VH-VL binders against Protein-tyrosine-phosphatase MKP1 (MKP1). Designs and how they scored, part 8

Target 1, 143 residues: Protein-tyrosine-phosphatase MKP1 (MKP1), of Arabidopsis thaliana (Mouse-ear cress) (q9c5s1r149to291)
Amino acid sequence: ECSKVADHIYVGGDAVAKDKSILKNNGITHILNCVGFICPEYFKSDFCYRSLWLQDSPSEDITSILYDVFDYFEDVREQSGRIFVHCCQGVSRSTSLVIAYLMWREGQSFDDAFQYVKSARGIADPNMGFACQLLQCQKRVHA

## First folded at step 20 (VH-VL)

Design n3 (from k1 with heavy chain Q105Y)
Fold by ESMFold2, look of step 21:
Structure n3 (fold): chain C 143 residues (1-143), chain A 121 residues (1-121), chain B 107 residues (1-107)
Amino acid sequence: as target 1 above (143 residues)
Amino acid sequence: EVQLVESGGGLVQPGRSLRLSCTASGFTFGDYAMDWVRQAPGKGLEWVAEIRSKAYHYATYYAESVKGRFTISRDDSKSIVYLQMNSLRTEDTALYYCTRERPFYYYFDYWGKGTTVTVSS
Amino acid sequence: DIQMTQSPSSVSASVGDRVTITCRASQSIRSYLNWYQQKPGKAPKLLIYKASSLQSGVPSRFSGSGSGTDFTLTISSLQPEDFASYFCQQGYSTPWTFGGGTKVEME
């Protein structure tokens, strides 16, 4: 349930976020908590936490933070870290950020990035608003 | 170019309140998190509070020593950050700096000159 | 929370000297360490962020190194304007904590 999507990126839900053994076994160094208003920083002394306050809602705007997230994913990669990106179930919010990252870094279309993430994590299912936002911005992200 | 100007400091009795203001200019204020950092006379620096930008839902965070007594807020239309300080104690005596930060990395790249708060009987 | 210990507390040095200041974290903070300069009666100024990145407008005689728990700020050739106090600060975990400072003063 801790799904490896890239060498430095893992995705999951709160159940994995609460499990220090799973996080350590996957060599996790950083945690991006997409639901800071619900989930606390369970293991502050073991991992570097960063929190977002994203709703799983079609009206939530994720595009305004994307380049901050991309820059941070690159920072983790450059220091040979591994980041665990989570929301409640690891279905919509966390997977949407990772899909956007693959679109930006690999030059993939939304569809190709989504299929890649879905092959690594079968329950990945961005809400329709996130999917629409990523489709609309793929020209900008590839620029 | 970037300017942060604090105001509202003064001498107050313990148990009273003050509101500090920080007026920002020379950058897109709404894109940045803003913080308060204080420095007691002859002492080191202590982080006090943070307020994130609108994109991060204006999330707020506080040092434990001020939690429940201080409230950070912002008015993006005026480019102002506030620190409402209630139930002031003598240990709150310090020079209060307004600072700017970028998300995720938590470094304070620009500082105001500070405004002095003195709490004594 | 993470304690930041600076050493030495003060340094007496002359113009042209190489000055090193150390900062130790009570736990690993990876590379999330920042350095500030503070002159008497003035606000702190960011010098170095993320352990080794120079802030824009900071002279190249300033450099930072280290990761994990042990970090160093180096001034390769001290200038008259460099007599000041220097503070480290960790950006790893809340609360954001600062070192106690190192005063660099004229011999």
Scores: ipSAE 0.672, ipTM 0.879, lowest interface PAE 1.6, mean pLDDT 91
Fold by OpenDDE, look of step 21:
Structure n3 (fold): chain C 143 residues (1-143), chain A 121 residues (1-121), chain B 107 residues (1-107)
Amino acid sequence: as target 1 above (143 residues)
Amino acid sequence: EVQLVESGGGLVQPGRSLRLSCTASGFTFGDYAMDWVRQAPGKGLEWVAEIRSKAYHYATYYAESVKGRFTISRDDSKSIVYLQMNSLRTEDTALYYCTRERPFYYYFDYWGKGTTVTVSS
Amino acid sequence: DIQMTQSPSSVSASVGDRVTITCRASQSIRSYLNWYQQKPGKAPKLLIYKASSLQSGVPSRFSGSGSGTDFTLTISSLQPEDFASYFCQQGYSTPWTFGGGTKVEME
């Protein structure tokens, strides 16, 4: 499903990414495709797409892109837009980026941000590598 | 100071190949996407190709006019971006600029002086 | 692909004049529109990004406005060094595309 996490942030998987009606009904204007090497940009004429090629692996480095992603999320918010962040299943990659954003924007701990996202999307489950990276980022962001 | 210096341009016949290089300095090269933009004599600007940084898995994108013929690549250890141009056509004649790109917003904040490619029989 | 249409193609103006250049996108590009200046024999130079953000080092007489499909570059008081060509560029979706350009000439 298309899970609303914040006023301007929605999370989901490919099943939602390929359903224009669901996206339109939720007022989506931007789409962050975390798995551009697997999922195409289905509706380029309808939404603003940005694609990442994230592997769902503990060795994938998400820290290198976080500030760019944060800036983009803020840009969408400032435009009064709504961004749909998706990976294949909306379990690890997409949720990890949103968790990271909440940690940064709201000053939340990883645990609090994770629980917040999980309350909106019950299947949220960052892989151990992503979780460890975000915990390390917590120390830097809130230092 | 950010600097981009293109090289490799020249006169070639149609069907031939040419490889352009752009050497970057003054910034952390590996953190940025790099693009090629060309300008035919007396004409406007045309985006050619983009290669993103390691953080974005070196994803590449091409203009339809050059897909299958041009290949963009980079060597972060040397701070160089390349454009391999195969099967050149007369319409590929242009000044080729190397540019630095801003992620997610895709504007070009720094440009080289360009290198001239002339394709003529 | 997104087509960018600039107008006018050329404009004659005098020093001190207010100059306005417009750029229209074939579809909404939100605020992902950038402006460049190019002088003869020189590479393009970024002036404005994201429709209205002034690039560092660019004089404040340059300004950008607009969103969606219609955008404007304004030079409030034209200076001698501003005689050049100007290009808009959309950063909404690939392929990245430029407007046809506007040449600002001395009257």
Scores: ipSAE 0.917, ipTM 0.958, lowest interface PAE 0.5, mean pLDDT 97

Design n4 (from k1 with light chain S93N)
Fold by OpenDDE, look of step 21:
Structure n4 (fold): chain C 143 residues (1-143), chain A 121 residues (1-121), chain B 107 residues (1-107)
Amino acid sequence: as target 1 above (143 residues)
Amino acid sequence: EVQLVESGGGLVQPGRSLRLSCTASGFTFGDYAMDWVRQAPGKGLEWVAEIRSKAYHYATYYAESVKGRFTISRDDSKSIVYLQMNSLRTEDTALYYCTRERPFQYYFDYWGKGTTVTVSS
Amino acid sequence: DIQMTQSPSSVSASVGDRVTITCRASQSIRSYLNWYQQKPGKAPKLLIYKASSLQSGVPSRFSGSGSGTDFTLTISSLQPEDFASYFCQQGYNTPWTFGGGTKVEME
């Protein structure tokens, strides 16, 4: 499922990533592929791609890429585009980045941002490592 | 001051191998992606390869013309990016530039002076 | 792959002239278009990124415009040091591709 989280942000898994009709029907213009080592950039003639090679592991460091990701999300917003953020299942990696973005952009707590994302995508479930990293980011920003 | 210094160019016969190096200084090397861009004599610019930073798992990307023959790599401890060129062809003859790139931005804000690779029988 | 077409391939101009170079992409690349200057025997130099953002240190006489498929680099008043080749480059999708270049020559 292509889950709309915000006006310009959609989240999902590989099943949606490889379905051009779903992407087009949702007005997607940009794609953030969180799993570039698994999923290809299927439709490079149709969408702007940025790829990450994130492991769905508690030891994966997502903090080091967050600002680049935020800049990309903002770029899409400024262009009046729509970004589809996907990993394999749209459960942990993709949702974690969107949660992080909402925390940063909207000043939301991790819990609030997570609940917001989960309300749009019920299967959202950041792994414990990602959750801990985002909570640490929250502490640094609000300290 | 950002500096990029290429080396390793030379004259080689087709089918041979050559390894280019680019030594970077004046910036935090590990935070940036590095690319190779080449320019054949009297011709335009052609992107060759990209390697991203550690934060991006050293992901690599290649032009179709060099896939399977060239390998880009980096040593962050030495601030060096490499281009291993195997199975060289005459059409690989070019001045090879090393250039700096910020991940996700994909413009090249600093370039080296280049190193010349000539492939000829 | 995204093809980038520059026009003209060469232009003769005088100091003080307004010079316009065009770059066309084979498909929409939104604003992910960069411009470079290359002088003979020198490496390319970034002038403009993301279609219209002036790189630090670049004179204000350089400007970029456009989005989608059509882009323009403008030199409002050509200076002696501006005689060079200029290249556009798309940063939309890999492989990154450059235009064929435009040589700005002295009339």
Scores: ipSAE 0.930, ipTM 0.960, lowest interface PAE 0.5, mean pLDDT 97
Fold by ESMFold2, look of step 20:
Structure n4 (fold): chain C 143 residues (1-143), chain A 121 residues (1-121), chain B 107 residues (1-107)
Amino acid sequence: as target 1 above (143 residues)
Amino acid sequence: EVQLVESGGGLVQPGRSLRLSCTASGFTFGDYAMDWVRQAPGKGLEWVAEIRSKAYHYATYYAESVKGRFTISRDDSKSIVYLQMNSLRTEDTALYYCTRERPFQYYFDYWGKGTTVTVSS
Amino acid sequence: DIQMTQSPSSVSASVGDRVTITCRASQSIRSYLNWYQQKPGKAPKLLIYKASSLQSGVPSRFSGSGSGTDFTLTISSLQPEDFASYFCQQGYNTPWTFGGGTKVEME
């Protein structure tokens, strides 16, 4: 339920976010909390926290924050850290950000990045609005 | 040239209110988080509050010492950030700085010169 | 809360001197440490972010090092404009906290 998607990127839900031992066993150093209005920063003495206020809604605009998220993911990778990206269930919000990152960093299409994330985490299912946004920004992200 | 100009400081009695303003210029104000940082006489710097940009839903964060008493807000059309300070205490006496930051980086790349708040009977 | 301890609290120096200022965090903050310069009556100015990265426009005589809990700001050859106070600040987790400052003064 703590799904490894890339060498430095792990995805899951609030159940994993609450479990210090699972986070430490996976070598997590950083947390991106996509739902800071619902979930607190559970272990601030152990992990570096950054938070977003993303709703799981087709009308939620994720494209305006993507490059800040990419910079953070790259910062974690460059310091040899591991980031746990979570929302409530690890289905839509957190996976959408990771899909976008793979599109940018690896030059993948939305479809290829989505299938890659889904192969690592089978419940990955961005809402229709997030999927449409990532399809629309595909040429801006990696072109 | 980035400029941050604070105003609204003054002398007030404990229990009263003040509203600080910070007028920003020289950058795209709506793209940045804005913070207040204060320094009491003879003390170190203390972070007070943050308000994020529209893209981050104007999320706000407060130091524990001011929660429930202070409210940070912004008006992107005027490029102004505010600090509403209610129920002021003598411990709130300080020079209040307005600062700019990028999301997630949490370093303050530009500061105003500050406005002084004195709370005494 | 993460406490930041700076030393020394002040130093007297001459133009051309090497000046070293230290900052210690009460827990690991990895590399999330920033340095600021402030002259009397002036706004603080960012010098170094993420322990060792120079802010644009900052002279190369300023350098930062360290990770974890112990950090250093070095001025390799002090110039007249470098007499000021210097502050460290951690950007690891809230609340964002600052060191007590180090005043670099002319003899």
Scores: ipSAE 0.729, ipTM 0.876, lowest interface PAE 1.2, mean pLDDT 91

Design n5 (from j1 with light chain S31N)
Fold by OpenDDE, look of step 21:
Formats: sequence, C-alpha cells, structure tokens
Structure n5 (fold): chain C 143 residues (1-143), chain A 121 residues (1-121), chain B 107 residues (1-107)
Amino acid sequence: as target 1 above (143 residues)
Amino acid sequence: EVQLVESGGGLVQPGRSLRLSCTASGFTFGDYAMDWVRQAPGKGLEWVAEIRSKAYHYATYYAESVKGRFTISRDDSKSIVYLQMNSLRTEDTALYYCTRERYFQYYFDYWGKGTTVTVSS
Amino acid sequence: DIQMTQSPSSVSASVGDRVTITCRASQSIRNYLNWYQQKPGKAPKLLIYKASSLQSGVPSRFSGSGSGTDFTLTISSLQPEDFASYFCQQGYSTPWTFGGGTKVEME
C-alpha cells in the first residue's frame, strides 16, 4: 500500500519499497528509506535514494535529522518529484517524519498533522517517543 | 573559520597499512558527515569513503575500490575523522583529502589541504 | 555507477571571455550536481551545488544550470584568478563520482 499523503509525498512499508512497479505506477522519483540497516536501496538505478537508520524505539532521536529530512522533501517538491517515505511497515518511523514535515511546512499542530496522515494511511501510529518529540517541536515552533 | 587538517600520509610498500587522520575545527564537528576523497598524481578526484554523524548512526559508505580494505571512523570528542587503510595497493597512491559533507545534498563544502599517500615497492 | 563526463578536457581563454564547461551524467541525476574549482597545489573549492546554487563567497560570474543528465558551468567574464581546473560531482547516488575535470588555461 503506497499511501499518498500529499501531492509529492507517499508513505509505505518494505513491501512497497521492494516493488518497482508500484513505485513507478505512482510516479515515485525519490525514496527516503528510514531503515537502511534492514532494507537496502532496491532500485538505485531507478530512484534517488536517501537512507536513515532509524530504530523504532521511543529513545530514537528524530529531532536531530528533521531539518535535513525537510530539506530533502523540499528538494523533491521543487523538482516536481514524488517521494516515497518508507520504513518496515509504514506505521511509525516513516509516518512520524511526514507528520513532522507537515507540522513544519504547513504550520499544523501535531494532532492535525497526525490526523491528516492517518486519513491517508490508516495504520499510521508514531511510537510514544516520536510523538513526544514532535509535540516538543510544536511547542518550540509556537512559542 | 572552518579548518580541516589531514595527517598520517607517507610512503609504504604494497600490502602494508596506514592510518590517516583529519582534525576539524571551526564548526560543530559532530553535526556533519565527513568524507575522504583522493586524487592520484595528475588525475581527477575519486570519492573514497563517507561517515555520517551520530544523528545518522555513524553510517559508513565506501567506494568499491577500497571496500573491505579501508575503514572510516570518527571521534567526535576530538573532532577527528580517520581512514584506516589496510592491504594498500599501488593504485591507492594519491593525495587524500578530508572534506565536510552536506548530508542529503552530498556536496563537499570544505576541504583540507590533503595528505599524500604513496604506495610503492 | 554513475559516470560523469566533462567537456572540454581543456580550454584556452582570455580574461573577459565567457567560458562554458559541460558535464554529462550517464543517467539522470536530477539536480544533484556540484561544481568545484581546483587551483594547482590547492584543494578543491565548492562553487555550485544542486546544479545552480552559488556557494557563499563565490563570485556571481560563476553560474550553473541544467538538470537530468546535462549540466553547464558558466563563467560570464573570466578573471585572472579563474584559471584553474574544474570538476563536476554527482550527489545522486553512491558511489559519489566526479567528472574528469576541465582545465581552463590562459590563451
């Protein structure tokens, strides 16, 4: 399930990440692999890859990488591309980054951004650590 | 002012090992990926290895030509990046540059002056 | 691996000349193309990143253009300090690869 969250952002899991036809059919041009230590960059000749080694743990610090991730998302948008953000299941890691991006780019609250992502990908469920980090980011931005 | 200073180069015989160091200053070292890029005499530039920051779990990447022989590492407490070179070959002869990388964009915005590695019988 | 082909390998020019260097990638690299200047005995210096973004401190006479497979570095009016070698580099996928270089020489 390659879930479209925004015009240029799609989210999913490894099952989609390893399916070139699904990616191509959705017009994917860029891929953010959140789990580079588990999933390889399957089709390096077909898509632009960037990889993270995020653990699906509340103790994983995603705040330190957010601005780089945002820049990448913006690059894709400016290139009129489409990015597929994936982790293993497309539940926590990938969705958290997309939520963060929406919060940043659109000025959405965590709740609004989360519901928006969840409406596109019903199984979206950031772990508590990621949620807390994003809520803290919200406080900083709105302060 | 950003500064990168390489050291550890020298003349070695094939099969020997050498460890290069690059000491960084003038920026928050731990926030950046660091790379080694080499240039053989009179030749172009060749990317060698990359190590990402702590935030990216110190992920490492290598050129195929050095994979299995070279190891890139870093000590953020000392602002140093290393290149352990084992099983050196004559084709490894080059000036080795340490460079700061902008992750996700993958350009090298600051370079050291380089340290020369010569592998010869 | 992505091969980067620069042309010309060398060019003779005079101060004030417009100089154009091209770089071609073996496959699309979108806009992930960077340009460097290297003077003899010196380390490379970043000039342009992401195909067209001018690095801070670089004179405005330098510009980059292109996307996909074909890219161009332009020096609008060559200055004495611009005689050097220039390299393109793709940041699309590992291994990161450089072009063969272009030497800009005094005519």
Scores: ipSAE 0.908, ipTM 0.955, lowest interface PAE 0.6, mean pLDDT 96
Fold by ESMFold2, look of step 21:
Structure n5 (fold): chain C 143 residues (1-143), chain A 121 residues (1-121), chain B 107 residues (1-107)
Amino acid sequence: as target 1 above (143 residues)
Amino acid sequence: EVQLVESGGGLVQPGRSLRLSCTASGFTFGDYAMDWVRQAPGKGLEWVAEIRSKAYHYATYYAESVKGRFTISRDDSKSIVYLQMNSLRTEDTALYYCTRERYFQYYFDYWGKGTTVTVSS
Amino acid sequence: DIQMTQSPSSVSASVGDRVTITCRASQSIRNYLNWYQQKPGKAPKLLIYKASSLQSGVPSRFSGSGSGTDFTLTISSLQPEDFASYFCQQGYSTPWTFGGGTKVEME
């Protein structure tokens, strides 16, 4: 439900995003809302919110924002925070960003990072366009 | 060298409209969010509006005091940010700055010199 | 909205003085606090971001500290070009808000 993927990174859907007690019990300090056009910032006084407007579509370009997202995940880690990354159901958009981060930070292949995220969150399933984009940029994010 | 140059300010009566422009140079304009921040005479700074880049779907955000009256927009091919100000009020009188914003941390690393808007009858 | 309270509103100082300016947020903003310098007739200039990170080209006599609600800008040895107004700004939550400013004047 609220899936821990890394010490500072948690992934889930809107159901968890709406549940203050789950977020607080996991020590969440930051929220990355991948679907700002659908989901509001439910608890603005409790957590630091940042929003993206991603569609779950093969034509949605995620590669152009990846290094901004990586820098933000690192900022959260450096200040000892915990970020909850969500979309509607925590399947494609949020998991794709976290897969990309693991590829970049830990030098994992797309397949290894995807398997790692899937072992932590079984419903993880980036759409084909996101998967293709991450495969295409694998060399760049490993640099 | 990053430069931001505002224009379009002037003296107008309450209820009228003005359109501000900000011409950007010295950086890849299409990669950045842009903002308007204003400063009333002898007062502090007030954030007015933000427009994100194409990668962030040109999302726009407004201060409550201007929502429904002001519209921020951009033309990436010309490297210009606009602020359309409708139904102007005397409290909109200020020096209006164009600023460049850093994503996710929301600080304004470069500012123009500003253009003055005076709303008076 | 997050209110930013800045003090003092003005300070008279001499070249060589240590000057300290404070900024208080109405709620925790973690480290998302930025400092700007503004000289008369000029645009604001970013000095410090994320509470303590010095912007490129800013002299090392400027430093920032704090986290949560209380933040400080320090000028270790005031120079003639440092007579200006200083503003804090929070980047934690919309709307982005600024402190009321502190004018540093020659005594």
Scores: ipSAE 0.704, ipTM 0.887, lowest interface PAE 1.4, mean pLDDT 92

